# VHH binders against q9x234: the designs that were tried, part 25

Target 1, 288 residues: q9x234
Amino acid sequence: RTFSEEIKEELVNVPFGSREEVISELLGFIKARGDLDVKSRHIVFSLHSFAASRRLLNLMKYLSKPVSEIIVEKSHNIKKRYIKITAEYSESFMVIEPFFDVALFVSFLRGLFLSGGSMTNPRYHYHLEINLFEEETLALTRKSLKDFFNINAGIIELRNTRKLYIKSIKDILVFLEAIGVQRKLEEIDRIVTERKVIGDVNRTVNFIEANAIRTANSTARQIRAIELIKENMGLENLPEDLRRVALVRLRNKELSLRELGKKLNLTKSQIYSKLKRIIKIAERFGDV

## First folded at step 5 (VHH)

Design m80 (framework vhh_lunsekimig_d3)
Fold by ESMFold2-Fast, scan of step 5:
Structure m80 (fold): chain B 288 residues (1-288), chain A 120 residues (1-120)
Amino acid sequence: as target 1 above (288 residues)
Amino acid sequence: EVQLVESGGGVVQPGGSLRLSCAASGFTFSSYALSWYRQAAGIERELIASIYRGGSTNYVDSVKGRFTISRDNSENTMYLQMNSLRAEDTGLYYCAAKYTGYRWSPQDYWGQGTLVTVSS
């Protein structure tokens, strides 16, 4: 199943509110995918989504309105459903007007998304779109998204299509939550979080590399300091604890401070402190 | 320096009311989606209510009409007004702030939780 279809499957189970909300959702279906056959006085829905088809039939059942015909067309293993309902709804029902009630607008959005919407898998891109051919419907939907939800939707007009789109993950989540997506939102949130964690892993790897370079430079400085002491005063003139550290460092240039500490029965902190003292002594003999 | 501090939990009798607050500091509050999660004994942590930047809200069916989530971006605080409380509403309530902007940051924040007990 497509990612869009998984979202739509969840929407089928959104409880019905008021009769006006159910009518508003049906209006969304009509505006996105309803074609009026004037001669037969039918509204024809051409739907690829099984979930959208099931939801539409549930809306018709709730409204006690008959479905005149259901035709399933199969081509190259793709099923398309043609659902016909009588055009008993008046011309005034087909005219879209500004929404004054957020619940009616949300129901309308659900119908639009089910019939004409899609969302790209968030693992690849953040993109949600709705095909809307009527300029007035598109403009009103965009304005209502901004007014009710502060969602900034863009418009794409191509020779054959008009689309409303949302690219911001924040706005996509607000949109999906508004139309009734819950469980799938948690999945999307997990995917977004996982993508951030991959970024954190990359930062961690860069930090480890930077730390390795810093450690190599620190080790080189320690060795240079010990060599300066060896050349200018002799290691035998160091206190015994410092002499032991200097000798082990020289013989084990590849080991970490923790590993050197193990060889001398010292903590990382103790060996670092002694090496710092060695460097301080070496400053008398040159730049370290 | 980043923190979410929850308050308002307590013991209340069935039918009572509580208002939970989640005060945020150290991050750009207005860029975050805000949610309340509930963890009840023996039950997986569940999303109870959410509010996004534009004021859009969502509620699980069991609390719809009884709970109201709100946010005050000027005070960097999110609220959960809980009315007509039931025994089943008992649990540890967590506030969460998740970055949902188009710019990616690995910073999502969680509170420590506040206990709500509904019993007589």
Scores: ipSAE 0.000, ipTM 0.092, lowest interface PAE 20.7, mean pLDDT 77

Design m81 (framework vhh_lunsekimig_d3)
Fold by ESMFold2-Fast, scan of step 5:
Structure m81 (fold): chain B 288 residues (1-288), chain A 120 residues (1-120)
Amino acid sequence: as target 1 above (288 residues)
Amino acid sequence: EVQLVESGGGVVQPGGSLRLSCAASGFTFSSYALSWYRQAAGIERELIASIHRGGSTNYVDSVKGRFTISRDNSENTMYLQMNSLRAEDTGLYYCAAKYTGYRWSPQDYWGQGTLVTVSS
């Protein structure tokens, strides 16, 4: 199942608050996916989420509102199954102003998200969006997100579509927590933390590994040079200062240039210069 | 628009009683946790009593057994019955309505405050 559907499954079990909150959540369903037929006094909900369908039926049952028909159909345009739920229209569905009060607004957002919302798996990128076709409702929803939660939502307007979207992970987490996501929120937070830690760790490991390789290559070249001199002319034929450096290097292959210098009372620069001279001598006897 | 209006404050002698009222309008009263805060001169506002949506109550130790918080959802009003008043109870009493939720901090609603003076 999709990441969005997993979130919606959790929202099915959010406890009902006041009657006004339940009506506000239902209004969210209506604004995202409800087609109102005033003449026949019916509302038709076309939902792509099975979780959203179960939640809607639970809301209707709580409000004692009759559901007249449930059909599973396939869309001609997108070739995906969806659930059509037909319910009797009641004036009580439209009495709530969801932008006035934070409890009503949160319930409204839950309905909107269940009916017309989706979230991309945070392993890939941070994106949450809600289909909202009425421009006035979209504008009020965006304003209330900013006013109540300091969420900065953007708008996507296409010829046949209007969407509200959130790209900031901080804002997405605030949004999901507000509508009642708990267990899935912990999973998202873990993924976000893991991605940050992995990025930091990978950068650190790459730096350490590169430095270690450079040091090992330098030390290996020095040892090879000394071995070539040993085989072709003998270390005893080096100048006294170079012979001492060569012997100390061979006996202490794991030590840094600074540590080698301490053993001979030489600076790191002095040790380096002497090893460079040893390498130049060795070039006469082979590749170094 | 949202309004919380306190009433019932006044001057009372030690050992006396007062009943504070907080009338709410402009929001879904029954969905909010309601609280009384007190501010004495030179001290930050402190929570003295709260009542949750489900009716459970909490009190600061200094008022337990003397103060009783209650709510009437049909009248959109919260009350604080204050008995056996002491000089230390003197202060500005604020009504507050808070939506209970997760990490987010939605706008809390506050009244203007009502003065309670306990003096001889």
Scores: ipSAE 0.000, ipTM 0.191, lowest interface PAE 14.5, mean pLDDT 79

Design m82 (framework vhh_lunsekimig_d3)
Fold by ESMFold2-Fast, scan of step 5:
Structure m82 (fold): chain B 288 residues (1-288), chain A 120 residues (1-120)
Amino acid sequence: as target 1 above (288 residues)
Amino acid sequence: EVQLVESGGGVVQPGGSLRLSCAASGFTFSSYALSWYRQAAGIERELIASINRGGSTNYVDSVKGRFTISRDNSENTMYLQMNSLRAEDTGLYYCAAKYTGYRWSPQDYWGQGTLVTVSS
């Protein structure tokens, strides 16, 4: 199963609250994947999640609303199946205002996520999105996410689709907890912590390794330059300050610039500047 | 407009009783867990009693056996029955409605507070 489906499986077991909350959750299903047929008084849901389908049927049962048809169909891609559920439309579904309090809003979000939401496995990247085709509903949902939870959701508009998305892992965790995810939250938190530790370790190791390589390359270049000068013009022909640095570098190949500075009563910067001048002189005689 | 309005506070002798009420409007009362908080002078606001959507109650140790929290969803009202009152029960009592079960701080609804004074 997909990571999204695993989250949705957990949401199937969230206990029902008040009647108003159940209607608000159903409204979320309608807004994400419900097509209204006003003349026949039916709502058609096209769901890609078996978990979402089970939850929807449980909501309809709680509300004593009949489901007239359940069909499992294949999309044009043989790997994808969807469940088509036809249920009776009721004006009572539309009287709930899911944006006026947090209890109704989180129920609405659960319905939206089950019906039209997905989350990428956090092992790869942090991304949660919800399909929302109605501009006004999308705008109100985005505003309520900001107002109730301080979540800054972005909008993706493609040729025939419109989505809300959340990229911040902190905001994703708040969102998932709000809609009733518990066990999967612990798993996600473990993955996030593991990725943080690995990222921190990798950044530290890469910095140390890169710095060691740069230092070794610099030292090798300095030694080659001094040897090239020695072979082609003689160190005695360097200015006294440069000759002194060259000799100390050759005799102490393993020492850092700071340690060389201590031997010559010079700062690391002064040593580096003199070595840079030595390298420039050596360039006359070959590659350094 | 969301409102929580407390009533029933007053002055009472040690060992006396008071019943606090919290009337709610403008939100889906039955969907919220409800709580009473107390704030004494110079002390941080503390949770005294709570009742969840299913009617399960919790109390701080200092009030167990003396205070009883209850809710009436048909009247959108929560109560705190306070018996065997002590001087240390003096304070401002706040009604709160919270959508619970989360680690984050959701939009909580708070009343304005009602004063309870226990003095001889």
Scores: ipSAE 0.000, ipTM 0.345, lowest interface PAE 11.2, mean pLDDT 80

Design m83 (framework vhh_lunsekimig_d3)
Fold by ESMFold2-Fast, scan of step 5:
Structure m83 (fold): chain B 288 residues (1-288), chain A 120 residues (1-120)
Amino acid sequence: as target 1 above (288 residues)
Amino acid sequence: EVQLVESGGGVVQPGGSLRLSCAASGFTFSSYALSWYRQAAGIERELIASITRYGSTNYVDSVKGRFTISRDNSENTMYLQMNSLRAEDTGLYYCAAKYTGYRWSPQDYWGQGTLVTVSS
């Protein structure tokens, strides 16, 4: 398994939102890897990820759209398997405009990343890229990343390849959390923190002590964020899953993320991801 | 283009009823948490009622049992049914839509407000 595939495996488990969000995610698959033949009324997807293939089949099942053929082949130009999926074309696939609504755009990004995206293991290099040939879609995606998330994405154009890329670790983390990555966010944060501790202090500070201080500061920040949301927005206006986490965190300020997760039947990484989203929401109301 | 348009405000006698509507366009309505805020003269805007994307509802104590918030995702419309109205319910009523769930600072969407006056 590549690092990218591990991220994609996690994305398969993201719950389905509204019908419009599901269609927007499917549009991401279409724009990155779909070959549309309107005359035969078929669309062909060529995917290099088994996780992405399973997600696509689940999207089609949700929309009650038939899949006519599934073939696993080896590419002659690269030494990797790819999955070729053929589905009947539907007018409903193209109705959604994903660039002007954040929920639709996030779903669209998830589809793009699953079908055409990759990320380098952060232990070696901070790099996330998406292969996206269609110039207009690439330009609109880059603009919406800037407008909605303040992500500065670059473009690489080579003779037969066009890619959108992100090199800032901060922007990569925002991107991954936006599309629904949970467990891998905790792993990446741990790697980034370890690299900073080693680099910044030349290993003269005890790693355990540095982690304990970071945890205490993180808990205080989480509580401050929840209080800001409570004061300015009301906790009831959070999504149900975030509201439940916020309430349990406030009532159990001294508990670890693992202990907190046990109360909600969630993993440590799931709790961590939800608390990070709560903090991001709170940034609108004050310094967190 | 994102829009929230309130309607149904007006003048009503104490004990009367009024139904506010908030029609949404330009975004995925069903993905947003929705709320009604009230602003009286000289007082900060107060959250009166909210409904999550999952359908759970919350009310400020002063309106519990009198007001009912609901949403119709097929019509992209949110409602506030106001019963047993009191003079203290007078104010400008705003609808709001908030996308929640991801690590960024998306813009909240607000309507222009609709005036409710409870007087004899």
Scores: ipSAE 0.000, ipTM 0.210, lowest interface PAE 14.1, mean pLDDT 79

Design m84 (framework vhh_lunsekimig_d3)
Fold by ESMFold2-Fast, scan of step 5:
Order: C-alpha cells, then structure tokens, then sequence
Structure m84 (fold): chain B 288 residues (1-288), chain A 120 residues (1-120)
C-alpha cells in the first residue's frame, strides 16, 4: 500500500456534506480522470486507486446515480491495475461552480486528489501533485488554492500531461487538512518534527566534527612544525623552554594543550604561546 | 459548508459558572488552532483564550485561573469553562478556527457569537 493510497483510504470515510458539496467532489473526480461522452449519456472514470473507486461509488449512491459497469484492467504499457467505472452522465455534475465557495472548493480538491493526486512519503521528499487535463480548470484551482488557503502551487507540463504540484510542507499540510485528512496528518507532523530534530542533530554533529578537525589540524600543525625544525636545525638548537614543549608534544601527540601544560607545570595559555613561537620558527623551513 | 456554532451562553450571577461549546463542521477540526474572542459593548473584540493543535493553551491575564479552554477532536467541539464569573466578563463570545501554519492564512472561520451576561 503506497503512502498516497493510505491517505486516500482515510478520505473514503469523510462525511458527506450538502448535495452541492457531493456534486463538487464528483466534479473533481471528473476533472482529474473522467472522460465525458455526452451523446451516449455516459461518463467513464479510469482510476488507479481502489480507495478512490470506493469513494466514487459512495458518491454515486448518495446522488442516486446508476453505475453501469465496473472493470478492473491492467495498463498494457505500465502493467498497473486501473479500475474503469462507467456511470450515467447527469447535467447536474456541471452546474456547480467550485471556485468561489470554500466548502465547495475543498470538496472539489478532495475529488481531484482522490482521482488524480499523489503524495510522496514525507520521509523522502515533500511533494504532492494532481493531474489536471484542462488548462482553465488548473488555472482556477491554483488561484483558489492561493486565495482561500495561501497555498502556492506550481505547474508542470510534461508532453501531453499537465500537473499542479505543491512542494512546501506547510502548503501540503494545509492542503491535506482542507480535504479532510486527520490521522495521516498527525503522522506527517511527527515525520516533519523528526526530520527537523535530525537536521538540528546533524548540524550539532557537523559542528562537533568541525571542532575536532580544527583541534586535530592544530595538533597536526604543531607536530609538522616540530618535525620541520628537527629536520632543518635540530631541536637542541631551540631555546630550552621551547625544546621542552616540542619534545613533550612529540611524545604525547594525543594530549590536549591543558594536559600538556600539566606535564610541564605550565598553563594552557603558556603552552599555546610556546607552540605558537615554535610554529613561527618552523615557517622559515616550510609551509605550516 | 464551514460552520462554527456556539452554545451555552446565558445570564448568570457574579461568582457563577458557564460552559460554552463551539461545534465545528466542514473542515478538518483537529488541524486548526482554536480561539475564543469576546466583544463587549463599546470595546474592541479581544482574544481571551486559545488552544493549539497540540493542546497548548494561552489566556488573557483577566481570565487566567478562572477560564479553561479545551478541545475534543473526536466530537469536533471546543469548550470554554468559565468559573468565578465577573460583571466585566459580560459580552458576545465568538469561537474562531485558524490555520497556524508558518504562513498566515486569510481564511479564518468564525462563529455567530453567543451572549454571556453576568449580572445580579
């Protein structure tokens, strides 16, 4: 069961509102996946979701509209099952204006999402998309998403298909909430929170790693400086206080400046100052 | 159709108690932040109590310790328990539902209001 299908299963049980809301939801099914044959008085729905198919049948029952054929077929090219539902066309399906009333619009969005929508599992990517075959309907849907919910939706055109998409998690949450998702919305909130916490943890870990690298690079610089002096002039030619620090650092590469200071009865600042002078001397012999 | 319907208002004596209810339909109640506003005669409508999706509450100073806001997502209902009522608590009480996502939504839902009168 896909993440999209899990969302759609929850939407099957959203209570029916007014008759106008039910017709608006049905219009959404039509705009995403319905082919109208007005002359034969039939409408054909081709759905890839079993949940969407059950919801559509429930809408048709509520409206007392006959369903003449239900067939489960496999797509020849992609080998996916689809459910073909043939129902009697009614002019009442087209009377509703779903773009100017929020209750009609959310019902319309639910139908669109059930019929032609999908959402990527938020553990991987934040992406929701809806297939819309009519340019005017897509433009009105995008505008109403912005006007009613401040949702910023984009448009993708791919060969002979047209899609509306939402990539912002905030906008996806508003969208799912509007169409009636409850339980799955809580799950998404948990995933988003976990990802934010992991992001914060990763930022903290990266900071710790950067500090460890700086500490190691600082120690490596000190050792390199001492080795350059050893090779080019001999440690015996350093002032006695610097020679003592150089020897102790070479013998104790793993120790912090504070720990080195304890071995020499020097403060961390004194050790740092002496190592800084050693590095400066080494600069005569190479890059440190 | 989005509806918020308030109930539980009435006339009470000072020191009395009332429980207001706000029944919601037509939207995903559990995902909205919910609030009670009060409109007194000659005074601007003010936010008196709010509750987030997670159940975190906030109150205006004048009602802290006396009022309790709560929500029941299974019933699509928000409540305001009002105790130790004072004359200054008199007003029209409105429930409101607001999406509290990172961007403000212009579509706030409002009830019609219920009258609370505290008088001796």
Amino acid sequence: as target 1 above (288 residues)
Amino acid sequence: EVQLVESGGGVVQPGGSLRLSCAASGFTFSSYALSWYRQAAGIERELIASITRSGSTNYVDSVKGRFTISRDNSENTMYLQMNSLRAEDTGLYYCAAKYTGYRWSPQDYWGQGTLVTVSS
Scores: ipSAE 0.000, ipTM 0.165, lowest interface PAE 14.3, mean pLDDT 78

Design m85 (framework vhh_lunsekimig_d3)
Fold by ESMFold2-Fast, scan of step 5:
Structure m85 (fold): chain B 288 residues (1-288), chain A 120 residues (1-120)
Amino acid sequence: as target 1 above (288 residues)
Amino acid sequence: EVQLVESGGGVVQPGGSLRLSCAASGFTFSSYALSWYRQAAGIERELIASITRFGSTNYVDSVKGRFTISRDNSENTMYLQMNSLRAEDTGLYYCAAKYTGYRWSPQDYWGQGTLVTVSS
């Protein structure tokens, strides 16, 4: 199936929050794809998505609102099937103000996206759009996206069509996460990562000089420790193994631990361990 | 209070391995991208590995194939498995969390750092 449908399939099982959140999500369905027949008191939903239709039925069931007709029709304008769901209109469907509370707003966005939204496969292009025919609802949705999520959405108006769109992959990911997409976000993020230019993400630094300074400082500390012991305690008072290491270190200040080990028939790790013990002893006599 | 606490640093010989941990508290861990930075003496802090909130990873070339970054959202912990360690890997390793979810509070967090010494 389409990439959009795969996203919508995840949203079907998002847990219901408060009753107000459920009504807000239903309002999203109404604003994107609900045709109001005020005279007969009916709302007709014409949905492109089977996942969206299942979610709508779950919302109606939660609210104990009957569905009077479910049929599948072919479009004369688009060579696609629509799921047509007919339900009784109620003023209670319009009671929620979804633009001033973040939980109500994300529920509203989920309904909007399910009923009127689509996303292009990010392998080809970064684009998410929502069909919104009511001018004031579109304006408020755009404003709330900016206010709550710092999402910069654009508006496209074509002959008999009005859309809200998001082009920034960062904003698209924030949007999808907000409405409850999880597994599909992992896939999108992997695709985006594979397509990214290096830019400021990776930085390689040559650590040769820093490593040399670290080694010099470490050697200086070892020598200072040995001198402190010499002046305050006398090297003769060290255990034989430590005394041997101390003497060889003082005579060979320029050698690496590996080279010192060769002179004493000890491994690098053995030399390091003994020097660490020497430093600990020296701490009794001063800063090392 | 928000905090990131690193652990697992220490002294190893070249070719050795270490596993660093970064334990997080006081914020919604799953909403953050997580990174490891390192700083050697006299060198600017460098990004070495990152993991997005969705698990995608990125590495600086010098550590690719040797280091593995991972996260456990149930434990609020990020890890860095370091294999085949080299003297040039010596430095202070910092855990960082960068907000990549909602932008109502885009606050970045940093740990105190843990010392890794690869010594000859």
Scores: ipSAE 0.000, ipTM 0.200, lowest interface PAE 13.4, mean pLDDT 77

Design m86 (framework vhh_lunsekimig_d3)
Fold by ESMFold2-Fast, scan of step 5:
Structure m86 (fold): chain B 288 residues (1-288), chain A 120 residues (1-120)
Amino acid sequence: as target 1 above (288 residues)
Amino acid sequence: EVQLVESGGGVVQPGGSLRLSCAASGFTFSSYALGWYRQAAGIERELIASITRGGSTNYVDSVKGRFTISRDNSENTMYLQMNSLRAEDTGLYYCAAKYTGYRWSPQDYWGQGTLVTVSS
């Protein structure tokens, strides 16, 4: 189950409010995932969430609006299953104004999120989005989020696809609470807190560990090169300046290049250059 | 500057009719969804009828089939036609405008209320 699906499972159990609120929630389903065929008087819902499908059927039952077909189909383009639900179109589905009152608006948002919404696991990114194709409805939803809840939502338009998105964790939490999420809010808060602490600690540890490994590998390579020269040609056959560096390196395996330079009265750059030349000589005798 | 002014309230006998008007000024009327709220003694203000910018209507069950909400954008006026009035329809009727356009500093607007009394 995805993180989004876990949230949607909790939303299935939100109690029904007034009849107007139930109609407003159904309107949200229609606006996000309903395909209206006005000539045949049918609405087709294409839902990727089993939780959303159960909630939709419960809404239709409450409103005494039976569905005509329920089909589970597979989309080969995205390799996911979706549930196709067909119901008779009724103008009663569209009579409510979801932007006029906060209770109607939160019901509308719940429908939108269930049918066309998703949230990324907060362990990875803070991102919540809702598919909402109709330009006017998307703009009104964004405005009402700002007006009622001070939520700053952005709009993504890709060809003929439109999405409303929220990236602020504060705004995401307000949104989820408004539509009726309770248990998952506690989990999200915990993850956010842990992520901040773990991120700071892990960043520091990883930096130290990576730097230590690079330094150790460099030093180990230098020592292997010197040993390889010792076994194959003898250190006494190195130029005197290189022989001095090789001997000091072997006697002082834990010292930095700067510290080695101090022992030989050479700069860090001079020590580095001489060790590089030693490694190049060793390459004649094996892989270093 | 910005005003919603209700008119048409009064005293009527059960079974009678009244037409309420809400005249708007000082804002772009056509950008707003509109509604009629009713406040009766001892209950909270309740939305009884609404009309979207596009003309779609909604009614509470108690007034469906008896009340008709309409708007005239050319006159900046919203109407509530009330037929087959009952004693329970008595109350203060408020018109309200909720912004549904693209502006980022809109305000919802309220009228002062008009009294409707249904009694013999």
Scores: ipSAE 0.000, ipTM 0.171, lowest interface PAE 15.9, mean pLDDT 78

Design m87 (framework vhh_lunsekimig_d3)
Fold by ESMFold2-Fast, scan of step 5:
Structure m87 (fold): chain B 288 residues (1-288), chain A 120 residues (1-120)
Amino acid sequence: as target 1 above (288 residues)
Amino acid sequence: EVQLVESGGGVVQPGGSLRLSCAASGFTFSSYALAWYRQAAGIERELIASITRGGSTNYVDSVKGRFTISRDNSENTMYLQMNSLRAEDTGLYYCAAKYTGYRWSPQDYWGQGTLVTVSS
């Protein structure tokens, strides 16, 4: 098995977050390897990773989207098998903005890496790349990597493909941690240490990168904040507008911000603002 | 539940030796850099020794050559071997597991401390 496939196997088991986060991860798959057939209302995925295929099927199950066909084919050029998956497409896939916040962005990155990404074994050299043909999406992904994680990614344009790449081992480790890699990070750290004459001592992720990773679990963070308030002051002591939002979020953990907004006649932005205020109040009672 | 439990502290005469242990539970021990901090009366807590995930060690100059930090990932335990102890080594010794940015849920962990007294 390739080094990339080992990383992808670990990603199959990353827990699902909110519905918006799951759709954002699916968008990553679509942007890297999905082909939209609008007439037949289907998306065709051509994947070179069995782990990525299993994750995609799990995402489709979670979203209750039917898979109509699964074919395993052999490539004439590389003598490798690939998996072709056909699934019904939905306009809901296009409504999610993967660059809206760090949690949606991290989910999007996981989908991109699973479907179109690869990493060279760090025993040889430090290189991570993602195939991403659409120029606008690639530019936004590069910008968001810099804005959220201080990752400096480069762009390579080739005859039939466009790639985003990362060469810095520090940036690669931040990237892999953000998308949910754990055990493989320990292995990579050992390899990196072994390659150096002097140990990789006291390397730390900066405060911004660490906070971005923490924020990526925004739905879980919102629920923890509400529970802290419930335990320490009682939800009845919140302003009425915040109390309504807190109660609806607790009863509907799986719903997107838009869907929560519809239940309360509020916009996605208004719901987000109120949840942010709830988190701020909860900080008085513990870590959120 | 995450715990770091120190042991091995005590009273020892100058020139003596002590071995401190830090037993960890509730987190992936091998993913963390580990450190020993010391807090003397009236002094802020300071880093004494650290060990990376790969086993590379660092020491403050005052303990270099006398103290040895080590880790056993199979036992989830970190050690501090203290030799040629001096009166100025007296203090509360804290075990710490330091997040280096290689985990999805980043968090630093601390033990409760163990007292080391070097006195005649």
Scores: ipSAE 0.000, ipTM 0.097, lowest interface PAE 21.2, mean pLDDT 77

Design m88 (framework vhh_lunsekimig_d3)
Fold by ESMFold2-Fast, scan of step 5:
Structure m88 (fold): chain B 288 residues (1-288), chain A 120 residues (1-120)
Amino acid sequence: as target 1 above (288 residues)
Amino acid sequence: EVQLVESGGGVVQPGGSLRLSCAASGFTFSSYAMSWYRQAAGIERELIASITRGGSTNYVDSVKGRFTISRDNSENTMYLQMNSLRAEDTGLYYCAAKYTGYRWSPQDYWGQGTLVTVSS
């Protein structure tokens, strides 16, 4: 099963609220995937989700609206199963203003997502999209997402489709929670938190390890250089300023360059420069 | 039902130490980020330390190096080790469990608070 279908399976079990909320959810189905024939007084829904189909049938049953035909077909062009459901049209489906009230709006969003929505597995990419062909409804949905939930949704227009999309994981989680996702939402949050924590831990561990290795290698190199000079040349043959630095470094192997500088009344930069010169001198006696 | 129960508060001298515990029940502890807040007299409640589900920690500057937050998922308990306590650390300390992924989630849970007094 697809990741989207797993989310939709959970949404089938969301309890029904008021009659107005149920109608608003049905309006979402209609706006995303309903083919209206007002003259013959029926609506044809072409759904790619079995979960969405079961939810739609439950909504129709709650509203005491008959379903006249259910057909399961395989698409010739994409080799994917789809379900066609034919139901009688009622003007009552259009009475509800889904953008006026937050409860009506979340019910509408649930219908939109079930019928025309999809989400990419968050292990790969953060992407949620909804097919919305009607320009005015798409604009109002985008505005209401921003107004009610501070969700920033983008719009993409393809050859014969329009889509609303959300790329921010924070906004996707708010969206999913609003429409009633709970168990699957916890799973998504775990994946996101693991990715973020693993990223943060890897960055922090790499930073700490790299700093420790760099410091150890730098200090070890300095000490090795001083010992090579001591054995081959004698520290007493170094210029006085370099000899003082070499002696203090050998006595204080655990101290940072800044701390060494304080002992000699030198800046970190001055200490670094003098140690670099010591290393250069040592190079003629061995590999440093 | 959901409960967060704080313990370990008390009276200590400046420079002393206390360990606070927060015992959680009624929800999946390992799925929540956990935090310590404090409320001092005349000051709004502030976040002082937090720990993510994965164990990453964050502290306000005033307690960095002195306080350590930790969690034990097997015991459903969060801790705050407080060292080098100062008079300004006096206040009510609250345990909080927050679902950090969601902007308006009603999933936040709070304890009743435990009093910490740092005085001679």
Scores: ipSAE 0.000, ipTM 0.098, lowest interface PAE 19.2, mean pLDDT 77

